# Ledger of designs, part 20: VH-VL binders against Regulator of G protein signaling loco (loco)

Target 1, 177 residues: Regulator of G protein signaling loco (loco), of Drosophila melanogaster (Fruit fly) (q9vcx1r247to423)
Amino acid sequence: AALECRVIVGYLGTIEMPKQISHSSKLQTVRSCIRKLRQEKRQPTIVLMCITPDSLSLQSSSGGVLATYSSARLNFVSSSSESENRFFGLVTSAVHNTQIEEEYEPSAGSAAAAGHISISHSCHVFVIDTKLIEHAQHLQRAHEFRLQCTRDPISNLCLEFPNNSEYVVNLVRSMYT
Short names: E, the ipSAE of ESMFold2; O, the ipSAE of OpenDDE; V2, 0.75 times the mean of E and O plus 0.25 times the DockQ between their complexes.

## First folded at step 9 (VH-VL; framework fv_tezepelumab)

Design D3 (from b47 with heavy chain D31E H59Y D99H, light chain K30Q; at its last look DockQ between E and O 0.03; V2 from the best seeds 0.00; counts 0 for: pae E 13.6 > 2, placed apart)
Fold by OpenDDE, look of step 9:
Structure D3 (fold): chain C 177 residues (1-177), chain A 123 residues (1-123), chain B 108 residues (1-108)
Amino acid sequence: as target 1 above (177 residues)
Amino acid sequence: QMQLVESGGGVVQPGRSLRLSCAASGFTFSEYGMHWVRQAPGKGLEWVAVIWYDGSNKYYADSVKGRFTITRDNSKNTLNLQMNSLRAEDTAVYYCARHSEYIFTDYGYMDVWGQGTMVTVSS
Amino acid sequence: SYVLTQPPSVSVAPGQTARITCGGNNIGSQSVHWYQQKPGQAPVLVVYDDSDRPSWIPERFSGSNSGNTATLTISRGEAGDEADYYCQVWDSSSDHVVFGGGTKLTVL
């Protein structure tokens, strides 16, 4: 059974970025996305993030799958800053076949409409709920998501309710790095 | 050290043109939006314009729209403000300022400021 | 046009707490930033995103924003805090940066 990691996180939103993101600007892009969504004062939606070596999925408390991303679609992940590590952003890529409807007049020759492949990026922003760190505090939430807590023997914290985004970021990075 | 240095200020007559420049150093200039902000003598701060990190988007205050043009040269780490049809009301110290954000100009603050350059429009 | 309203002046005794208000319609839904400007100098960011502070700004400076009023609070006021203070927002309806009129803080 593929080792599955489960974490409860708050989902703030997704920002679509049609342009390709350069490697050098990935961190800045994520930070900007986090800032934008924070400034919009959105209320986080609590979701279960399930991480396997092959895929990342988001689930609701009702057990419904909200989104699934293959490891190949994961482009970049980072926390907001060293000082503020509650927020993190996940950049995913999507491949679009844009049929350039070249209104070329039907001259007879079968010019195979070379579909231009375009890649778009989306930044998904999450937040760690620091109020749910203690086992007693997140019992109800765990029950809602039908989770059994796994206690880390070193920190004595439940793995499903991390105290910062670094743990999650590292898990996700292991999927594509 | 992050630094912005304005230049090009001076005394001009109404109706004339002036070009301001701002030289950036100590940070990756191409990753930040940039602002012009002005301050008339003894008055408060007035936003003038903002330009996107790649120059793709520009916004102007209503008071300068159609007369001023903000541009940038990322290869030279330079921000510019072309001021045409200058009026007495345009008399001010002009500051360039770095926008805190990369992608979104509708959010963020001005975290780095230049020392300003004085523009005087008088007959 | 969106307007930010500040008192023209605020006075406090040394060691006392200064509060500078910035009024705006539903400003609590906006992110408010504050700048300090001393005579003959460029503005300096002191508070951003309502309540966050740059690391080089003393902890005496704090901010809050709710309803129709944002507030810059300067605790333990000292002579060095004498300056003009400006609040600032982004008006999404007009795509404009908007500054308040500024408040002169005097420490008497």
Scores: ipSAE 0.259, ipTM 0.736, lowest interface PAE 2.5, mean pLDDT 90
Fold by ESMFold2, look of step 9:
Formats: C-alpha cells, sequence, structure tokens
Structure D3 (fold): chain C 177 residues (1-177), chain A 123 residues (1-123), chain B 108 residues (1-108)
C-alpha cells in the first residue's frame, strides 16, 4: 500500500538559522548544532519519526503530531561524524511573508503594500538509543507508540529501532533527495 | 536552582525495612531518569538503582536486586527507594541523582546530586 | 562484572598537572564521566562524555579516553582540588552503572 517508514528517535532540540546555508557548509552546520545541543545537556524526548514520500512527521507516544514537514521543506540531513553515528541533524526550511497591513486601504481602490518574503532554516537534532536494538529491549516502546516491528531481511533487526544514525540519514536521503 | 533532598534515613535492625524519599525541585522531574547511589563510611561510590523518566524500565545492582524497589511519583516530584530485608552491608549514605540521559543508557551521567541521607543497619 | 581500576592515590605539587587514570578493557569505546567529592559533601560532576565540561567547571579540568585508559587531567593543581575522584561508565552488558574505586588527590 502506501510507503511509510517509521523510526523511534530521541529529539534533542532545534536551532533556528535565518541565514542561507551554503551547500558546502551544510555538514559543518549540522555538526555545530549537534555540539551545541549536547553541551546544553538536554534530555531527549522520544518521538516516532514517520517518513513518507510527501512528508516527514514527528509524533508523541500519546499519538499527537508534534511537527510535520512537507517534502519541499526538507533541505539536508547528516550524521555528526564518520566514526560517531548516534546523532543526526535534519535541516528544514520555512517561508515567511512579512507585510505591512492597514485596517483601511492606503489609497482609494489600491491594495496594501506588498509583503517581503524571507526564508529561515532550522536544524533539528536527534539521537539513537542503541540499547533498544534487541527486540526484547524495545517491546514496551513499540507498544507505547502502537508499532509492529518490521524485520530487516539483511540485518534481521527491527527497522523501527535502528542501531545507528546513518540508517535513518540514508532512509531520509533516499526518500527526499 | 535545581535541588534534590533525600529523607527517611535512620538506624534500623537487620531484617527490617526502611523507605527513602527524594524531593526534586527546580527542573521538570518527569523528563529525567533518576538514580540511587550509596557510599558506605570510608568507602567509594556504589550504584544502587535507576528508574526511567516515566517509571518504566528499572535496573538494580545485584547486591540489592529482590530486596530494594525504586519508584517515582511524577505528580509529586518524588523518587522513592523501598529497602526490605536490610543487612549490615547496606549501611551507607544514600544519594539520589538525576540521570542526564534517562532514555539513552549509553550516554548517561549524573549531573544533579542530593546531599544524602544516612542509613545505619545494626543490632 | 565490568571493572574500572583507579590508583588509590595521586600526589602533585601545587601548580603542577595531576593525571588520574581509569583503566578498563576497551574503555575507549565507552563514554566516561568523572566526579569530584570533597569530605562530607556529595559528588560533583566535573567531566562527562570523556572530555566535555559543565560550564561552571574551570578549564583546568579536562579529560581524554582511548584504548584501555581514560584520564582526568587537572592542570595548575591547587589545594582546593584535593578530593576523591571517581570515574563512571554504563556497562550495557549488565545494564549497570559502574564506578571506579576512587582516587584521592593530594596537593603538597
Amino acid sequence: as target 1 above (177 residues)
Amino acid sequence: QMQLVESGGGVVQPGRSLRLSCAASGFTFSEYGMHWVRQAPGKGLEWVAVIWYDGSNKYYADSVKGRFTITRDNSKNTLNLQMNSLRAEDTAVYYCARHSEYIFTDYGYMDVWGQGTMVTVSS
Amino acid sequence: SYVLTQPPSVSVAPGQTARITCGGNNIGSQSVHWYQQKPGQAPVLVVYDDSDRPSWIPERFSGSNSGNTATLTISRGEAGDEADYYCQVWDSSSDHVVFGGGTKLTVL
């Protein structure tokens, strides 16, 4: 039926970046955001990341949708380093229309002044809990999120509980880039 | 300021029970895993138990497994340790400590500690 | 059953660098954390995740971890650094927190 990939990840936080991110700087930007959020000693919030061709969404264990990003808003995804693959960052874009609006028309029959479009970027940082790799270890989490585990025929592990960030990064890349 | 305050320590006879409490303030208690760590007089630190942020998944040191029960009440910002069948070797200062990575056991450190409560088990 | 081995004591002269070791089989694949405990006080986190420092801890405290040894380094040692120091890991095979035996640092 419909293609949907679901993974359990820990959400660490989001860094707002209104400046344009150059193509050559995206990896270093993600690594910097990961270091910043690690330094703040935040506790991860466990979320269900649902990845479909049209969008990527984050859901709570209570079933609430915390965020949804259409595929057009997904800019970049990468891990922290080649040798350390428990953390990854996802960069999203948002378009803002800044405008001046009057209660009255500024002149007879004329429309209000045109708005100014601005684009901002956000880096969302996530972490993988490798303790949850074994099926017996993640059963309670799967129940909390109403998941049925899917066996990966290659690794024989549950796809919803990945053992490294590179799996998730490659999944997102293959879906959207 | 973040604080953890232990209570319920005292002198008890071997074989009896004691219940420790830890009151948390200055942070969102329900977002963090919590530990009990003990220290016998003149000795080093010994980990006792951990409980995840929502009261799921509990782990115990082998020396206390089956005798001690860690619990929490997130509505009251309280961590508890029920200690049954106490032995002389359970004599220690008991600290509660906040787990930095309550969901990810591989990266955890204890960043907020209480001042401890003394438990003495003697005849 | 994972064991962390620390020397029971280390002595350094004031102004010199102290190094406190924490030995464990393949400890370089673990995240190592360090605590300072002064007499009659609770432990205080000084280094976490091998080499990271809480913002309130002076930069004189640093850490490293590779192979079978993690090291806490205290540069420009002061009398106020006299304390017991403990290393700590999470042992995923047993689901236990493991502390080292502790090292008493003396500055003289």
Scores: ipSAE 0.000, ipTM 0.493, lowest interface PAE 13.6, mean pLDDT 83
ESMFold2 (binder alone), look of step 9: mean pLDDT 92; pTM 0.952

Design D4 (from b42 with heavy chain S30D D99H, light chain K30Q; at its last look DockQ between E and O 0.51; V2 from the best seeds 0.00; counts 0 for: pae E 13.1 > 2)
Fold by OpenDDE, look of step 9:
Structure D4 (fold): chain C 177 residues (1-177), chain A 124 residues (1-124), chain B 108 residues (1-108)
Amino acid sequence: as target 1 above (177 residues)
Amino acid sequence: QMQLVESGGGVVQPGRSLRLSCAASGFTFDDYGMHWVRQAPGKGLEWVAVIWYDGSNKHYADSVKGRFTITRDNSKNTLNLQMNSLRAEDTAVYYCARHSEYIFTDYGSYMDVWGQGTMVTVSS
Amino acid sequence: SYVLTQPPSVSVAPGQTARITCGGNNIGSQSVHWYQQKPGQAPVLVVYDDSDRPSWIPERFSGSNSGNTATLTISRGEAGDEADYYCQVWDSSSDHVVFGGGTKLTVL
């Protein structure tokens, strides 16, 4: 059985970025997205994040799959800041075939719509619910998601309910780094 | 209701210094990057500098690098431009402008709010 | 440095469609923004992210971006549309804003 990690997180939203993001701006992009969504004061939707070596999926409490991303689509992940470690952003990529209507001058034959392949990016913003850290506090939530808690003997915390985003970020990074 | 108001412009001699200020109101100033853009009389727009929302990073046009310094005071909702070693070619109307909310991404990196500008004249 | 090229002037008759081009190497892969500037006034954003428009800007203003050319289109040109128009991109490689040279639109 493939190693699977499961974590409960709050989903704030996704910002679509159809243009390519430079490597140098990835961190800033994530921070910007987090800031934007926080400014909107969105209420987080609790989701189950399932992480395998090959894919990351988001599931609702009803068991429905909200999204699935292959490891190849994972571009970047980071926490907001060292001081604010509740929020993290995940950047995913998608490949699109765009038909570029090149207005070729009439003299050259059939305007072969040269399909241009473009890559777009999306930033998905999540938040750790600090109210769910204690086992007694997240029992109901665990039940809703049909989770059995795995207690870390060292920290005495349940792995499915992390206390900071760094834990999750590290899990995701292990998929594509 | 969003407003930017530039001040500090005037007439100065070459080699002198001038400090411009931009007062922001009607929005959360510390959430946005800010720009200075200038326009020489009868000429086009020329980007001058940008500063991150928290002041953590700055970039300058080559034409002003080493001479101009962009700063901000988020507690006062103020953007500043310290201009040293002024030259005749620095003569322009200077605008402050707000960076879009998609700060420093390849997508949505535009200036959506502008001030009225302040005139700087460098002449002997 | 990245360079944007605009025609210095464009003329259009009232009621006709004006098209202002902005040329750049593979500009279609970048987000292009457009500003209107009337005499004695500050620039005003009229189109952003290639084709999006602020809600207070008339729908007569539209934008497109493909290949090496971005285009600002002003349909049903009015005398009030006479202004200088500037295209702009963010050069992520240098973290610089780049403006085109500007285009003076005249409505004859």
Scores: ipSAE 0.016, ipTM 0.610, lowest interface PAE 6.6, mean pLDDT 87
Fold by ESMFold2, look of step 9:
Structure D4 (fold): chain C 177 residues (1-177), chain A 124 residues (1-124), chain B 108 residues (1-108)
Amino acid sequence: as target 1 above (177 residues)
Amino acid sequence: QMQLVESGGGVVQPGRSLRLSCAASGFTFDDYGMHWVRQAPGKGLEWVAVIWYDGSNKHYADSVKGRFTITRDNSKNTLNLQMNSLRAEDTAVYYCARHSEYIFTDYGSYMDVWGQGTMVTVSS
Amino acid sequence: SYVLTQPPSVSVAPGQTARITCGGNNIGSQSVHWYQQKPGQAPVLVVYDDSDRPSWIPERFSGSNSGNTATLTISRGEAGDEADYYCQVWDSSSDHVVFGGGTKLTVL
């Protein structure tokens, strides 16, 4: 439809988190994922995050879609609680149907053995490059991603190049029920 | 190689205070959550408190809420337990324990490195 | 106030297999961890995340978890295995660590 919000972010990585994550522990889970990926000193992969009411997608500078998450898969999003607010994490869910095995199986009778439904979670970690806040400093990056910058006339900052993670977290939270 | 060493235990009268310390070595301290666990003589293990790696989140057993405060100083590799309004039932060996590398809810929520403990006796 | 229930004691003859249970409502959906404690010593982690072992723990220690029961299994029991054993979970509803009451293993 008509509305799409776009933000340039650096992708640091994804951590798989099997078994359940309780609501009360989601914030601490995101913080630990951020810390782990920061310690690895990875170079961020610069991506375009496109946020719509239906989904969130990640695109490369070449225009390829790297990932798409429907709103139903978006579980939680939060920034770091550190004084440095450039980092945020996005938790997505996936449903699996796995087969349950017993210690000894009787003779095979049916191909439909017992199945077990499980839910897995992934935490995707991103960083905001604050060196790109000034318009002159992000022009080449905007061109690479074929972006027309949306300037806030009051702050004179481009919305596609935010100065911290809180702006992006608020955009993504609009997808939550 | 990895070590936790508790100190500050002793004999104290009910209603008084003690401060326990735990010195960590052999690992990157601020990557890990930390616990205090106690054991009364002849009894089982009782969890006391946890503090996350950055000090931002703390949880306490109901029996110590409002009386005990867990803190950490990542610049000194130390974990502390301030114990106020001590009672006879607080008499125990107090252990310092390292939370696993992952601090997710149920996955990885175990204690892989333990100190030798320090004795706290609340009496006379 | 999630509760973990362990038998107070378990006895095994030398060379036999000991099984120590940890009961809890829907414990099979939790990650269960096990500690060994010998007299006068600090606890030592022996099994974590239901069935994983630290590299210094012999393979005759194993674990399982399904339904309402987690089990620590010690094959070929030895006198050196005499200890108290505790199960533990993280209770996400209270954000508390919960220990079982402990099981004294005797090898006789």
Scores: ipSAE 0.005, ipTM 0.521, lowest interface PAE 13.1, mean pLDDT 82
ESMFold2 (binder alone), look of step 9: mean pLDDT 92; pTM 0.948

Design D5 (from b51 with light chain K30Q; at its last look DockQ between E and O 0.02; V2 from the best seeds 0.00; counts 0 for: pae E 13.3 > 2, placed apart)
Fold by OpenDDE, look of step 11:
Structure D5 (fold): chain C 177 residues (1-177), chain A 125 residues (1-125), chain B 108 residues (1-108)
Amino acid sequence: as target 1 above (177 residues)
Amino acid sequence: QMQLVESGGGVVQPGRSLRLSCAASGFTFSDYGMHWVRQAPGKGLEWVAVIWYDGSNKHYADSVKGRFTITRDNSKNTLNLQMNSLRAEDTAVYYCARDSEYIFTGDYGYYMDVWGQGTMVTVSS
Amino acid sequence: SYVLTQPPSVSVAPGQTARITCGGNNIGSQSVHWYQQKPGQAPVLVVYDDSDRPSWIPERFSGSNSGNTATLTISRGEAGDEADYYCQVWDSSSDHVVFGGGTKLTVL
């Protein structure tokens, strides 16, 4: 059975990141995105995050796939700096082939349309519902997503309902890094 | 320890201006929205204004709109309140407070988890 | 404007349970927060998001919110609990923070 981790999280939104992000600035950029979406007071969409070695997917309660990111597109993940660590950002990358339609002036030889490859980055912000930590509290949500809770014998927490974003961040990192 | 310290309070005549300041320490100031809340003597709490973490958005109570301006300097960890055209009814202890958001309960919003000790503003002829 | 209504005062004997109500139209659909203010002091957050409690606040403090009424419950009331208590919401329609009028709790 393919290694799969499932977690219920709230999706706040996606922010397009600058084209050039240094590795040293990724954390700061993610935190900035988190702050922005938090203060914009976006209502979270509850989603099931499925984490596999090949891809990360977001699913609705109806079972519909909202998004799928291949492991190759997963660039960076980090939690918020707040004391409760409720938020985390997932950065994905995309490669775009921009065919520069060079206006062929007829006279110059077949200059091969040098396709410019551009890379874009997006930050997807998520939040942990801290009111769904106890099994009794999230039972209904689990049912809505057709989930069976897996109890961690050490923490006594259900794995599908993390109590902080660091748990999810660590799951993602452990799977792809 | 997280701390907010208000300053700039005093006695002023009606129509005059006063500038309050709040110094933040013990947390990453630029990560949080900030509020001003005031309390007239012997009265309840009245919200005055909020400013976003980067200053990009502001909201004011109707009672102070057009007269008060909330600003912040994240490089100095300071929150300010410029109060113009002061009135007797503006007499109050003014508190600065750190913003915290709540979500997953239908309507989202703010609450305040860290408060300063306040600074007294008296507007009298 | 959205209005929160609190009783002006509540009295409780030591060791008994105090309940402070906060009324608002369909307040149960909103998140309610509670602050304690002792004389000459700044307000202190005691309950947030209806029923959550800061770690430094005793378990004696609890909150509930349903219908048109939010309630702050203080079990095993102590003299030190004597204070003014304020409920608070965010009114999304006006983008305003709204406080209740406050309730003076007396521990007799």
Scores: ipSAE 0.482, ipTM 0.818, lowest interface PAE 0.9, mean pLDDT 91
Fold by ESMFold2, look of step 9:
Structure D5 (fold): chain C 177 residues (1-177), chain A 125 residues (1-125), chain B 108 residues (1-108)
Amino acid sequence: as target 1 above (177 residues)
Amino acid sequence: QMQLVESGGGVVQPGRSLRLSCAASGFTFSDYGMHWVRQAPGKGLEWVAVIWYDGSNKHYADSVKGRFTITRDNSKNTLNLQMNSLRAEDTAVYYCARDSEYIFTGDYGYYMDVWGQGTMVTVSS
Amino acid sequence: SYVLTQPPSVSVAPGQTARITCGGNNIGSQSVHWYQQKPGQAPVLVVYDDSDRPSWIPERFSGSNSGNTATLTISRGEAGDEADYYCQVWDSSSDHVVFGGGTKLTVL
């Protein structure tokens, strides 16, 4: 009854981004992050991405929750390009409340802590393993993540093992943005 | 050692077609993406098109999209550019250039490390 | 479409350091490449991925990229460095290669 979309994706890494991200540069920024991590040849970590109206979570094959992002933290999502459709980036925001504290000197007096707010942004980059789109190829992986595949009646492909990043980008957009 | 040699340039009237070829040697051609870049006399560089190592993916500048077709034949180590409906503004030296090696888990660098010496295309009446 | 802005010319005294800029919106999030072109010759790659150098290019050529500006730096400028210099990126939103307009370096 509850909306939940589940997809298997490869996690490549996260890049901390500039504090200010203009609306006009979000797409360029995400695509630059994708490009940089692709060039590093990192081995992807296979994770289960669970997408619900309230949050997006990443889970390991052992069932442990690696990350959870409330819908309020999900800023932007995009693929790398219209013709290269294996990679996508997800931008999250975090608010930090930093206090500044000073050492006390007995003869000089004391300094008080003060609150400061900063905002950080992170770009998380993922890849679709297209070798897993065929049912026979992904059965062991589905068992490992305790998944029952949901068949698309038109394509006969498993929704949890998508064949491109655009499918996942559109799921995230339809749920949050 | 690594070499790119363009051919097929010439003088043609507007509306005509030309086919440019680029012969590659000294490297494994089928491991690399390839570009065409042009330069009008006295002007800067203008990118024309790119093709992936296996020909499966192509991109074009807006100024040539629909008129130009980039192709490759990996068995002959050749890159081609079919130029249809030529215009005066297509007058330029046309260079072929090699992108970075294709890395399966990565993308092309989209930089050009080996260039030919170019072939001149003049479109005038 | 994405635009890269370069000064049309830069002059430097022999032995001094030349700096050629390439401006673009959030260019620091992109990989910037630089080409040298001498009259009547094909371009030659001198810097790629912001700061990497082909092995045949001398260490006098270096690059940096942050914010809205990428910079090609040529230390100890010499007459052989006189050329046009182009910056270049891949714009993934349009799937286009974009060149700057070029900068003529003069060593006086």
Scores: ipSAE 0.000, ipTM 0.480, lowest interface PAE 14.5, mean pLDDT 83
ESMFold2 (binder alone), look of step 9: mean pLDDT 92; pTM 0.949
OpenDDE, look of step 9: ipSAE 0.468; ipTM 0.816
ESMFold2, look of step 11: ipSAE 0.000; ipTM 0.497
ESMFold2 (binder alone), look of step 11: mean pLDDT 92; pTM 0.951

## First folded at step 11 (VH-VL; framework fv_tezepelumab)

Design H1a (from D1 with heavy chain G33Y; at its last fold request DockQ between E and O 0.02; V2 from the best seeds 0.00; counts 0 for: pae E 14.8 > 2, placed apart)
Fold by ESMFold2, look of step 13:
Structure H1a (fold): chain C 177 residues (1-177), chain A 123 residues (1-123), chain B 108 residues (1-108)
Amino acid sequence: as target 1 above (177 residues)
Amino acid sequence: QMQLVESGGGVVQPGRSLRLSCAASGFTFSDYYMHWVRQAPGKGLEWVAVIWYDGSNKHYADSVKGRFTITRDNSKNTLNLQMNSLRAEDTAVYYCARDSEYIFTDYGYMDVWGQGTMVTVSS
Amino acid sequence: SYVLTQPPSVSVAPGQTARITCGGNNIGSQSVHWYQQKPGQAPVLVVYDDSDRPSWIPERFSGSNSGNTATLTISRGEAGDEADYYCQVWDSSSDHVVFGGGTKLTVL
């Protein structure tokens, strides 16, 4: 049957990454993005993350789709550290049609052809709100998102309200590689 | 150890002003929502005010709105309450209390309390 | 504004179970927190989110919340449990914290 995993997470924000940084070390880049957004102390937006073989989507409590990332554009996922397990980052790619600007005059000789395809990466940072695994809190959120909670027989926790980022990271990794 | 210590209480006449201070230690003060809660002698707990972790938003009980101002200085790990136009009904022990981290989306519960400072408003 | 109603007092015999109620319209949809206050001392959190305990609070403190009533239960009541107890919610419609009026527990 169709595989669908749903988790409630807090969205903190997105950092646009230069390709140079993404080429050297994706893990260290994700950790830097997490640290930067934590320093900004933005309140998370609670969203439903829906993970299917075709895509990963974010939905509001009203059911509106806030973002969709096709599986082909999901490059990397990682948590912040071994000792801090509430935060994770998801790296997506996007294709840009990079166009050269008009010059004062056409350059002679090796003048470049029009436009180049450029790939950029974005790091989306999420947090697990550990108060939401508590009985009263996750019941309220499940109702708000119209979810029927599902007990995970391995962890004995509600699948939709994970207690740390590593469960979500492993879930995403299992779905897409 | 997490600790909150209130100061600045005393005896004042009606119509005067008083400023309370709360010193925080043992946690990252700038991550937390903070409250003032008061208790008149022999009476129950009455919420006074809340301030967001970054000071960007504040709410007050109707009984103090317009007269009291909650502030914080995250560089000094202090919470303050400026109390103007004091009345006899403001006589109470005033507690500083810690709420949740900014990362949580709703105000929750108060898990760290100071020992309180007494404010007496009388002629 | 939201109102929480507590009985002014509750008495129990030593070793017996005390139940302290907190009444509110549809309080079962709220997260209820409970504080203990001994004479001359600051309040101490004993139950949060209806039924959870801080790790330093004895297991004989427990809570429940459904319908129009939340309940703090103290099993095997001891003289050391004599205190005032307050329930509390966050009222999102007014952005106010609301406390109950308090219940004095006496262990006779």
Scores: ipSAE 0.211, ipTM 0.696, lowest interface PAE 4.8, mean pLDDT 85
Fold by OpenDDE, look of step 11:
Structure H1a (fold): chain C 177 residues (1-177), chain A 123 residues (1-123), chain B 108 residues (1-108)
Amino acid sequence: as target 1 above (177 residues)
Amino acid sequence: QMQLVESGGGVVQPGRSLRLSCAASGFTFSDYYMHWVRQAPGKGLEWVAVIWYDGSNKHYADSVKGRFTITRDNSKNTLNLQMNSLRAEDTAVYYCARDSEYIFTDYGYMDVWGQGTMVTVSS
Amino acid sequence: SYVLTQPPSVSVAPGQTARITCGGNNIGSQSVHWYQQKPGQAPVLVVYDDSDRPSWIPERFSGSNSGNTATLTISRGEAGDEADYYCQVWDSSSDHVVFGGGTKLTVL
């Protein structure tokens, strides 16, 4: 049985990174993205996050796939610095081949259009619904997503409804690092 | 531990110049916007200036615009404030502070502060 | 210029809740930050982004922001909470950082 983790989270949005991010600044970048989206007071969209060794996907309650990220695109994940640890950001990378069609006039030799490879980064921000921690509270949501809750014997929490973002971050890290 | 240490304060006459410096340690200095904030004796906090992480952009309070220049040397983890044409009203403790923002054009909160350096402008 | 208005002073009895307000035009649309400053010391961040708190700041400190007023709430006031408190925002129209006038909190 393919290792799969499923969690219900709120999707706030995606921010394109305005500059190249150093490894040392990844944490700060995620925090900034979280802060930015929170400031915009966006309403979260409830999604099912499916985490597998090969990919991370977001699904709607209708069962539609909203997004899929291959494991190779998953760059970084971190929780917010807030005391309640409700938010987390997932950074994904994309490789773009920009063929600069230099309209070179025909006369000079076919200089091979040196395709510039550019890498872009996006930060996807999520929030944990702390009102859905108790089993009784998230039964309806579970039903909407056709989920059967898995009880953790240690925490007595349903695995699909985490109580903090750190849990999800750890899941993602454990799957891809 | 993250630390900011201001230096260069002192007593100067009106019209003179003074250069303040702030030494940063314990974090990647080049990743952060940096501020100068001042506080006159017995008064509140007054924002003075901000500089972007790479020095590409600067903003000043109207009260110091044209007289003060904020600069940074990321290779030395140093923030500077050149103060020209000093006035009595420039008398204050000057703090350097780190901004929480990194990638966006918005400025955030100041999470790391120096101890401040006193500047006195008196005839 | 964008202006933040704070009461000059607030007094509270030990164990009671102190509320320090910061008024500004449509401040609820801004992110408000709060600093504590004790005599002879540099300011210390106590609340940021309206309601978030650094981990080293006690839970007694909380913040809210709506409409034209941001509020710093200090529950179970202690003598050690006596300080000046400043609210701060970024004004996008001027690209300036703006501080309130400060509030002296006394725990009596």
Scores: ipSAE 0.688, ipTM 0.864, lowest interface PAE 0.8, mean pLDDT 92
ESMFold2, look of step 11: ipSAE 0.005; ipTM 0.501
ESMFold2 (binder alone), look of step 11: mean pLDDT 93; pTM 0.955
ESMFold2 (binder alone), look of step 13: mean pLDDT 93; pTM 0.953
OpenDDE, look of step 13: ipSAE 0.580; ipTM 0.835
ESMFold2, fold request of step 16: ipSAE 0.005, 0.006, 0.005; ipTM 0.504, 0.484, 0.558
ESMFold2 (binder alone), fold request of step 16: mean pLDDT 93, 93, 93; pTM 0.952, 0.954, 0.955
OpenDDE, fold request of step 16: ipSAE 0.518, 0.463, 0.463; ipTM 0.826, 0.809, 0.810

